VH-VL binders against a5use3. Designs and how they scored, part 9

Target 1, 222 residues: a5use3
Amino acid sequence: MVIHAIVPVKELHRAKQRLARVLDAHERRALSLAMLNDVLVALSYSPVSRIIVIGRDVETGHTARAHGAAFVIDQSAALNDALHQAAADIPDHAAALVAPSDLPLLGAEDVIALTCISGDKPGVAIAPAHDGGTNLLLVSPVVGWTFLFGPDSLTHHIAAARQRHLPVHLLRLPHLERDIDDIDDLIWLAQQPGDTSAQRLARMFLERKGAQLWQSSDMPPH

## First folded at step 1 (VH-VL)

Design r4 (framework fv_roledumab)
Fold by ESMFold2-Fast, scan of step 1:
Structure r4 (fold): chain C 222 residues (1-222), chain A 122 residues (1-122), chain B 107 residues (1-107)
Amino acid sequence: as target 1 above (222 residues)
Amino acid sequence: QVQLVESGGGVVQPGRSLRLSCTASGFTFSSYAMHWVRQAPAKGLEWVATISYDGSNKQYADSVKGRFTFSRDNSQDTLYLQLNSLRPEDTAVYYCAKEGYYDSSGYTFDYWGQGTMVTVSS
Amino acid sequence: AIRMTQSPSSFSASTGDRVTITCRASQGISSYVAWYQQKSGKAPKFLIYAASTLQSGVPSRFSGSGSGTDFTLTINSLQSEDFATYYCQQYYSYPRTFGQGTRVEIT
């Protein structure tokens, strides 16, 4: 299977506003770039043939190119439109893998597992998010597909696949069910095994801002 | 040529509301974040609010949070700033401004409108 | 919030003079500084971004420098159209903050 990965990246200085209570804009920007770096590392060791990063920031473009990824400037009005823009450059018979920039625990083995359950025949494979969304989406072939990310997108993507008579394969990957978006996610990330760029930053923030983070968290104090 | 034209300013009493508009032309409006910046008489520039290209992300200055609402209509190339619970200290010329290009001027205010005057007095 | 402090607040100059305006950030902001020119009764005009990169159409007599916390705007050989108020602005984080302005007046 020839797979083109698409990594959509939100505007960096406006990203992670749910962390604004504890992290300033510099820290949120640094975290977003670290997570993008982690995702690009994972994809670079996976069986994807090409990585396309779609975004608006100069730093995002720099980070993408440093990993050998193509950078496409987002000309769209919404996430799904940006994904359609990026997918337009993918050959008709190839597959598309959509991976968010905020899954810092993504590994090459997760991409391999997703391709294995999908197999060599047309189909859709999804790693769901904990909130009813879609965290990894593999569509083979991508030609004619409609992206439906947003609230309840797992249900919408499953329906879209079935309308096209494509089999749907769900793969539960607990470490990818949680995109890093709020204070509880940041604390969780710091506590997970591993040593990704984003984990190092999260642990530093926890060490330096611990009392403030725990006051803003729904998790019980240690 | 990029043009931004503000309207909707006026003289109002404290506690009243105004709705400012900004009509854009000469660029792909739906592809750029947009901003409001104000300037009180004989004072410097103060950033008021930012809205992302799709309207999904908004930032406000602490002085206006909860009172001002920023919105956009990409089908009409128009911005709106709803000013509620106006105070004398909100008296200023309000400018709309366009965000710079992605890979050249990131997040700067590369083009500005002529401004619209809001005066809050008894 | 990042405070931007400009100096001097104002000064008198003549056509042909070299003018230097300084801007200091209260914390490190890398190169995320823009400069604007505002003439009396007019909207601000964009001059410089990324501390040192000139916007297209801005005369080469304008230049910017600096990184971290200390930044400068220089106007070489001041022209009559350059008498204005100049503002620095950080775009490193929200809220966006401007310096208080430096007024360049004719002697």
Scores: ipSAE 0.000, ipTM 0.428, lowest interface PAE 15.4, mean pLDDT 85

Design r5 (framework fv_roledumab)
Fold by ESMFold2-Fast, scan of step 1:
Structure r5 (fold): chain C 222 residues (1-222), chain A 120 residues (1-120), chain B 107 residues (1-107)
Amino acid sequence: as target 1 above (222 residues)
Amino acid sequence: QVQLVESGGGVVQPGRSLRLSCTASGFTFSSYGMHWVRQAPAKGLEWVATIWYDGSNKQYADSVKGRFTFSRDNSQDTLYLQLNSLRPEDTAVYYCARVYGDYEWYFDLWGQGTMVTVSS
Amino acid sequence: AIRMTQSPSSFSASTGDRVTITCRASQGISNYVAWYQQKSGKAPKFLIYAASTLQSGVPSRFSGSGSGTDFTLTINSLQSEDFATYYCQQYDSYPLTFGQGTRVEIT
């Protein structure tokens, strides 16, 4: 399977607004770039033939290029429109892998597992999010596919696959069920095994802002 | 089909409390972030608060911070806004509203509103 | 907080007129602007997002444009059902803020 990965990145000044009560704009920007770096590292070791980052910031473009990825300037505010823009130049019978920029625990083994469960036949493989969304989406072939990320996207992507007569393969990857978006996610990330760039930054935030961070959290150990 | 219905408004004296509710139907409530927006009589729209899909992230307008508490019960498809230490300037129609998507904090679905009047 | 200033605050127009409402942000917000229509006694109705993209079901006489700090909502051929107050809203960053509204009265 020839796979082109797409990594959509929100504008950095808008990133992680759910963390705004604890992290300032510079800290949120740094976290977003660290997570993007972690995702690009994982994809660089994965069986993907090309990585396409779609975003708006110069820093995002530089980070993409440092990892050998193509950078496409996002001409739309809507996530699905950005994904369709990035997918426009993917060869019709190649597969597309959508990987969010905020899955810092993504590893090459996860991408390999997703390709293995999908096999060599046409199909769709999904790693679900804990909220009923889609955290990894592999579509083979990509020709004629419509991206439907957003609320209930797992249900919508399954329906889209069935409409096209493509088998659906769900692969539960617990460490990827949680994209890093809010304070509880940040605390969770810091506590997980590993030593990614984003984890080091999250642990630093806990060390410097621990009391404020825990006071803003609804997680069990307060 | 897709609907938000607010309730719990009324007339109260300054310093008192009210609890507003918003019941969702026709969509998977647990997957959406939700907001409260208010409008004082003959005035414009003012964003009040946001709560994310699982209740883990909440933000409040400075004018209500420390007095209002936003919560949700995903098993009942219901939002709650607890209004404490009410002031005359809190008099408004309160709307619950749904955001459109991941990049977009604009409101594609609104309830009909519930009126809160704070007067002595 | 990002201030959104609309102009004019109110005006009267005739059916068939082209009506333009402007909205100015106190700082650059790219294209992160939505527009709403509110009729007397009713909840706001979503019209436009990303400055220029019409919501499904909104008549084609409505259009939006702009980027950065200056945005416009245009109604190409005003109809009697367009009597309403129109609001812009930025969603670049929290706190979310609305313009003060522009009341359109059809004579």
Scores: ipSAE 0.000, ipTM 0.437, lowest interface PAE 15.2, mean pLDDT 86

Design r6 (framework fv_roledumab)
Fold by ESMFold2-Fast, scan of step 1:
Structure r6 (fold): chain C 222 residues (1-222), chain A 123 residues (1-123), chain B 107 residues (1-107)
Amino acid sequence: as target 1 above (222 residues)
Amino acid sequence: QVQLVESGGGVVQPGRSLRLSCTASGFTFSSYAMHWVRQAPAKGLEWVATISYDGSNKQYADSVKGRFTFSRDNSQDTLYLQLNSLRPEDTAVYYCARHPYDYVWGSYEFDYWGQGTMVTVSS
Amino acid sequence: AIRMTQSPSSFSASTGDRVTITCRASQGISSYVAWYQQKSGKAPKFLIYDASTLQSGVPSRFSGSGSGTDFTLTINSLQSEDFATYYCQQYYSYPFTFGQGTRVEIT
């Protein structure tokens, strides 16, 4: 299986607005770039033939190129359109792996596990998000596929696979069920085992802003 | 002023090893991805390897995978390319080159190449 | 790997000539093409990145164009110092690959 990874990145100045109560614009940009770095590191050790980052920021493009990934300027109005734009250069019979830029705990072993469960036959493999969404999506082959990220995307992607007579393989990866979006996600990230760039930054934020972060959290302290 | 100086080249027999170094000055070395590119006598340019600004991501040409190891020491502003199991086909001038973007500060800078160091593999 | 093919392999031209070198990628690479100039016995010099963006300090007679699979380097009014070999390079995906080079000789 030849796999081309697509990493969509939201505009940095609009990223992580749910963290604005405790993190300033500089800190939110730093966190977003640290998470992108973590995802690109994981993919660089994964069995993928190419990594395509699609976004709008100059900083995102330079981060992608520093890791040897291709950067495509997002000309679309929505995530699914951006994914279709990025997939246009993928050979029809190759596989596409969509990995969001905000999964800082992604490891090469997760991608390997997803490919092993999928096997060499046509199919769809998904790592679900905790909220009913899709956090990792592997589609083989990519030809004829329609991306349906958004609310209830797990259900929509399963339905799309069924309509195309493709088997669906679900792989639950607890450390990837939570994309980092709000204060509770940031606290959770800091508490997980590991030492990714985003985790180091999250731990620094907890140390420096602990009382403010816990006060703004819906998560009970332990 | 930006300067890259390669060293460590020489004449060796097949199967032997060499360690190439590239010393950087005049810029924030830890902010840039770095490349090794080689050129065999009377031939074109061939990309050998790339290392990210922090050393966490390394990529190699298929012809050198498993034999060459790229590393960097940001505290010493130095790149290393360990060449193992050398073959006659590895005979080339080896250049180190700076990626043109300052990753840490988010600013575009000029691309720079060293003058190269010659590696000759002959029996 | 993405194959980069340059045309022509070599040619001769006179000062003042308009010179065009073509580079074709074996697959779509968007605009991720750089152009280099190499003079005999010297390290390569970076000319153009992102297919058409001229490096600071490079004379305006140099220009690049193209996207997708077909790219060109143009030298509008050839000068004697432009006698060199020119290379295109894709940095769209690993492994990075160079074209075979185009040697420009003054007639």
Scores: ipSAE 0.000, ipTM 0.429, lowest interface PAE 17.0, mean pLDDT 84

Design r7 (framework fv_roledumab)
Fold by ESMFold2-Fast, scan of step 1:
Structure r7 (fold): chain C 222 residues (1-222), chain A 119 residues (1-119), chain B 107 residues (1-107)
Amino acid sequence: as target 1 above (222 residues)
Amino acid sequence: QVQLVESGGGVVQPGRSLRLSCTASGFTFSHYAMHWVRQAPAKGLEWVATISYDGSNKQYADSVKGRFTFSRDNSQDTLYLQLNSLRPEDTAVYYCARDQYSYGYLDYWGQGTMVTVSS
Amino acid sequence: AIRMTQSPSSFSASTGDRVTITCRASQGISSWVAWYQQKSGKAPKFLIYAASTLQSGVPSRFSGSGSGTDFTLTINSLQSEDFATYYCQQYYSYPWTFGQGTRVEIT
């Protein structure tokens, strides 16, 4: 299967607002770019044929090009519309893989596993999010597909596949069930095995702002 | 190749002003945070100031805060450091340096420009 | 501010020597240390980040190690182009601070 990956990136100045109590705007932007870098590294080592990053920031474009990815300027400002804009650039026979920019533990092996369970026939493969959302979505072929990211999107994507008579394959990937959005996610990321760009930043933030982070956390104090 | 070229240094008396410039080439200047670092004769390196990629965030060393102003013109790939109320202890070679995505390490440095403050 | 102290301040060495420079932080900084080389009359050159990660293009005879408060730069089999002053820098928190430098001189 020929796979085109789509990585949507929100405006950097609006990113990770749940972290605003502990991280300033510059630090949140640095974290978002580090996570994007991690996702692009994983996709670059995966069997995807092309990577399309869709966003609005010049730094997002620079990061995309540094990894050999295409950069498309988001003209829609809504996630599902941005995904449809990017998918219009994908050939009709090809599959689309949507990978959010905030999954810093994504590995090439995860993409390989998702393509393996999907097989070589038309179908949909999904890695669910903990909250009932969709964290990875593979649609083969993508032509005629409607993206339905948002609250309860796992249920909506499954229904969309059923309406089109496409088989659905669910792959539970625990390390990808947690997108990095709040202080507890940041602490969790810092404590996981690995050495991604985002993990290095998370560890730096935990060390520099440890007392402030734990004070703002819902986890027991250190 | 990445190049950073500083200019604007010179010899001035205490209390006077100078404006330093740094012109960048070989990379997309608007994507990088930048720093000024100085080195007094026969002394070590001292961080002076940082500016974010878009100019919205600036940080200054306590020794220069209120006297030095850092700015950038992304349309011309140029940094500026305005040095006001110069003191003899500001005598140093001033370097501009690039910071990849605000990670905090300085991967490319200019050749430096000498500022001498003496009576 | 975090103080970075290098040892020794200077020393003499010969080509072929293995040389070790140490850098001590006044508080824990995990691995957020970079190393720079400065030749007489020239700008600093970036060598190492994250305490031990060598910059692309830097010779393999250079290596870094350490975590927490104690860090080391090692040059295995010193060459004539390595006679220089070396600086450590913490990038754990503002204000960014450098060590005072270690001068490696020809014997």
Scores: ipSAE 0.000, ipTM 0.446, lowest interface PAE 14.1, mean pLDDT 86

Design r8 (framework fv_roledumab)
Fold by ESMFold2-Fast, scan of step 1:
Structure r8 (fold): chain C 222 residues (1-222), chain A 120 residues (1-120), chain B 107 residues (1-107)
Amino acid sequence: as target 1 above (222 residues)
Amino acid sequence: QVQLVESGGGVVQPGRSLRLSCTASGFTFSSYAMHWVRQAPAKGLEWVATISYDGSNKQYADSVKGRFTFSRDNSQDTLYLQLNSLRPEDTAVYYCARSEWELLYYFDYWGQGTMVTVSS
Amino acid sequence: AIRMTQSPSSFSASTGDRVTITCRASQGIRSYVAWYQQKSGKAPKFLIYAASTLQSGVPSRFSGSGSGTDFTLTINSLQSEDFATYYCQQYYSYPHTFGQGTRVEIT
């Protein structure tokens, strides 16, 4: 299977506002870029044939090109429109893998597992989010597909596949069920095994801002 | 206490090669992006190259691209910069430097530098 | 490449003086500016990042300000150990570039 990965990135100056109580704008931007770096590293070691990053920031473009990825300027108003724009450049019989830029624990082995469960026949493979969303989406072929990311997107993507008479394969990947969006996610990321760029930043934030982070957390301290 | 110590500099003729090393101590070397910055005699600072914590991503200044190769050995806490096809304008003190955070390429610690002279 | 231009290139000052060094970027770089101090014959020393955040251990007489294209390093009450060349650096975009330096000579 020929797979083109699409990594959508939101504007960095608006990134991770739920962390604003503890992290300043510079720190939130650094975290967003570190997570993008982690996703691109994972994809570069995976069996994907091409990586397409779609975003609006110069920093995002620089990071994409540093990993050998194509960078496409996002001219859309919504995520699903941006994905449609990126998918238009994918060959007719190729698959698309949508990986969000905020899954810093993504590994090449996860992509391999998703392709294995999907097989070489037309179909859809999904790694769900813990909140009913979609964290990894593999569609083979992607031609004619409608992207439905947003609240309850797992249900919507399953319905879209069924309407097209495509099999759906669900792969539960606990370490990818949690995208990094709020203070509790940041603390969780710091505590997970591994040593990704985003994990190093999360641990530095805990070292320097531990009292503020725990004060703003819904998790019990240690 | 963070410490970076460069070595391998010397006097060499144009077209020749040198290999610079930087030994790190006092921090978890494998967790930090590292850099080379140079300074020609009586001139300012010029960024040369960056390497990510795991060596998977390397960036070079246009002036050295294709001639210099950056690498790291995390088991030995050591950086290497291979200088090939040296030119007189490569004459400079070469500093090893650390970035505090990933993807924010300011330099919080510097080594003492090693002198590379390319002449005659 | 983003060009960083410092002003002035050099000047002399007395202990106790307030010293101001400016740095101008050829395009908008938000707050992605660091400042370094280099004493004669020594490696550069990190002072400031994010335009205004002081490194731990740097004396409070040092301060930074600015955003976008115009940045300033201020030394509120110059001491004899502040005799040095000061460099700004942008880390907004590759390649990372430095200003040409400002030499501060204490009379």
Scores: ipSAE 0.000, ipTM 0.458, lowest interface PAE 14.1, mean pLDDT 86

Design r9 (framework fv_roledumab)
Fold by ESMFold2-Fast, scan of step 1:
Structure r9 (fold): chain C 222 residues (1-222), chain A 119 residues (1-119), chain B 107 residues (1-107)
Amino acid sequence: as target 1 above (222 residues)
Amino acid sequence: QVQLVESGGGVVQPGRSLRLSCTASGFTFSDYGMHWVRQAPAKGLEWVATISYDGSNKQYADSVKGRFTFSRDNSQDTLYLQLNSLRPEDTAVYYCTRDYEEGYYMDVWGQGTMVTVSS
Amino acid sequence: AIRMTQSPSSFSASTGDRVTITCRASQGISSYVAWYQQKSGKAPKFLIYAASTLQSGVPSRFSGSGSGTDFTLTINSLQSEDFATYYCQQYYDYPYTFGQGTRVEIT
């Protein structure tokens, strides 16, 4: 299976608006770049043949190229349109792996597990999000596929696969069920085992802004 | 058709209050952050305030902090800007504008509503 | 606050002319610059974001460039509908700030 990974990245300075109560624009940008770095590291050690980052920021482009990834300027405001734009250059026989830029605990072993459960035959493999969404999506081959990310996207992607008579493989990866979007996610990330770029930054924020973070959280104090 | 329609402008004396509204149609309002931008007669654009898609984060220009309050009602697809302690320098056309929740850009603008503060 | 300074303040031009408007930020803002067009009596229209990315539907005669502190908007072959005031805006950090505007007038 030849796999082209697509990593969509929203504009950095205004990403993670749910964190704006505690993190300023520079801190949110730094966190978004750290998470992107973590995702690109994981993909670079995985069996993917090529990585395509689609985004709007010069900093995103520099980060992508530093990891040997192609950078495509996003010409749309909608995630699914950006994914279709990135997928247009993928060869007809190849698979696409969509990996969001906000899964800093992604490891190469997770991508390997997803490809193993999918096998070498046409099909769709999905790692679900905790909220009924899709956090990893592998489509083989990707030609003719319609991306349906958004609310309840797990249900929509399963339906799309079935309409195309493609088998669907679901792989539960608990550490990837939680994309980092809000204050509770940031605290959770800091507390998980590991030492990714985003985890180091999250721990720094907890150390320097702990009172403000815990005051804004529904989780009990550390 | 994506549309933003402002209302609530008028002529008031200094120190008084006005409440501006902006009604959105043609898109899923609750997915987008929003801004208020104003323009004094024959002058340039000045950003006034922003509000996140869910109303949890608000930012204000220093010139209006403590006097203006931004809010939204996602069930009614409506934005509100409460203008208190109005000053002559607040005289301007007020635009509401759409922005993605990730803060992409001000891609949709209303026609504006005129606020005149004079005695 | 990040100050955005445009030059020139006004520009006299004819249809077919190449027009270049510059915008300078008081500090580094990467590529977080948008450009808007405003015709007399109308609301602004969005043209460009991320310094160089044209919004869908904006004619290809418009282009943007720059990074860091210096940015330009170019109209390659001015059309009658392009006579307007143009504004740059930084969205790197709050408060968002606009340039003072550049008025493109017919000669």
Scores: ipSAE 0.006, ipTM 0.455, lowest interface PAE 12.5, mean pLDDT 85

Design v1 (framework fv_rovalpituzumab)
Fold by ESMFold2-Fast, scan of step 1:
Structure v1 (fold): chain C 222 residues (1-222), chain A 121 residues (1-121), chain B 107 residues (1-107)
Amino acid sequence: as target 1 above (222 residues)
Amino acid sequence: QVQLVQSGAEVKKPGASVKVSCKASGYTFTSYAMNWVRQAPGQGLEWMGWINTNTGNPTYADDFKGRVTMTTDTSTSTAYMELRSLRSDDTAVYYCARDYEYSSGWYFDYWGQGTLVTVSS
Amino acid sequence: EIVMTQSPATLSVSPGERATLSCKASQSVSSNVVWYQQKPGQAPRLLIYGASTRATGIPARFSGSGSGTEFTLTISSLQSEDFAVYYCQQYNNWPLTFGQGTKLEIK
């Protein structure tokens, strides 16, 4: 299967607003770019044929091109519209893989696992989020697909697949169930095994702002 | 205006220790991490480690673990780097250097003037 | 650790000419490369960060480019004060690593 990955990136000045109490705008920007870097590294070692980054910032475009990815300027206000815009550049016979820019623990092996469970026939493969959302979405072929990211998107994507008579394959990937959105996510990321760019930043923030981070955290001590 | 002022040159014998100071002024000391970088005569730059000036927690490069200690005195806005068990190949200019920002955090916008440490018998 | 390799070791050029300095990383560092200038007897001075962003107060004749593993510092119209040693450094991966330097000298 020929797979085109789509990585949507929120405007950097508006990214990670739940972290605003502890991280300033520059720190949130740096974290967002580090996570994007990690996702692009994982995808570059995966079997995807092309990576399309859709966003609005110059730094996002520069980071995308540094990894050999295409950069598309996001002209929409909504995530699903941006995904439809990016998908318009994908050939009709190809599959689309949507990978959020805020999954810094994504590995090439995760993408390989998702493609293996999907197989070569038309279908949908999903790695769920812990909150009932969708963190990885593979649609083969993508032509005619409607993206439904948002609250309860796992349920909505499954329903969309069933309406189109496409099989759905669910692959639980615990390390990808958690988007990095708030203080507890940042602390969790710092404590996970690994050495991604975002993990190094998270560990640095924990050391340099540890008192503020732990004071703002709802994470249990065990 | 930001300034980093280091202590004066030192001459030490092999096996001794040296403690270099770096006094910061012109900014909030605890808002920026401090790094230490050395340069042997005629050679390139070598990163030794950094210290969180707010918490006092250091992180050392692997080549220096076990014989370097970095500390701070927040009341005087001063960072210190102590290197023990000195060898002749520790002869170098030692620099303190401020992180550009906590957020970008891995390159240095202001440097001290350098402290020459000579290790000879 | 990531090895940063600069070339050439020494570049001989005349005032008013263009100088191009190369820095290569042993693995991808994205755009997380910074350039420093060091004059004899002085501490290094920040020139460029993020591969291409000029630091505050740095003249427009200095420009940086590149991404991934290949990076370039260009000085477009050499002034006498530009003859110095230039170092690149990556900040994508711990530990932080520097290139060995390129000495820019008068031809």
Scores: ipSAE 0.000, ipTM 0.411, lowest interface PAE 17.4, mean pLDDT 85

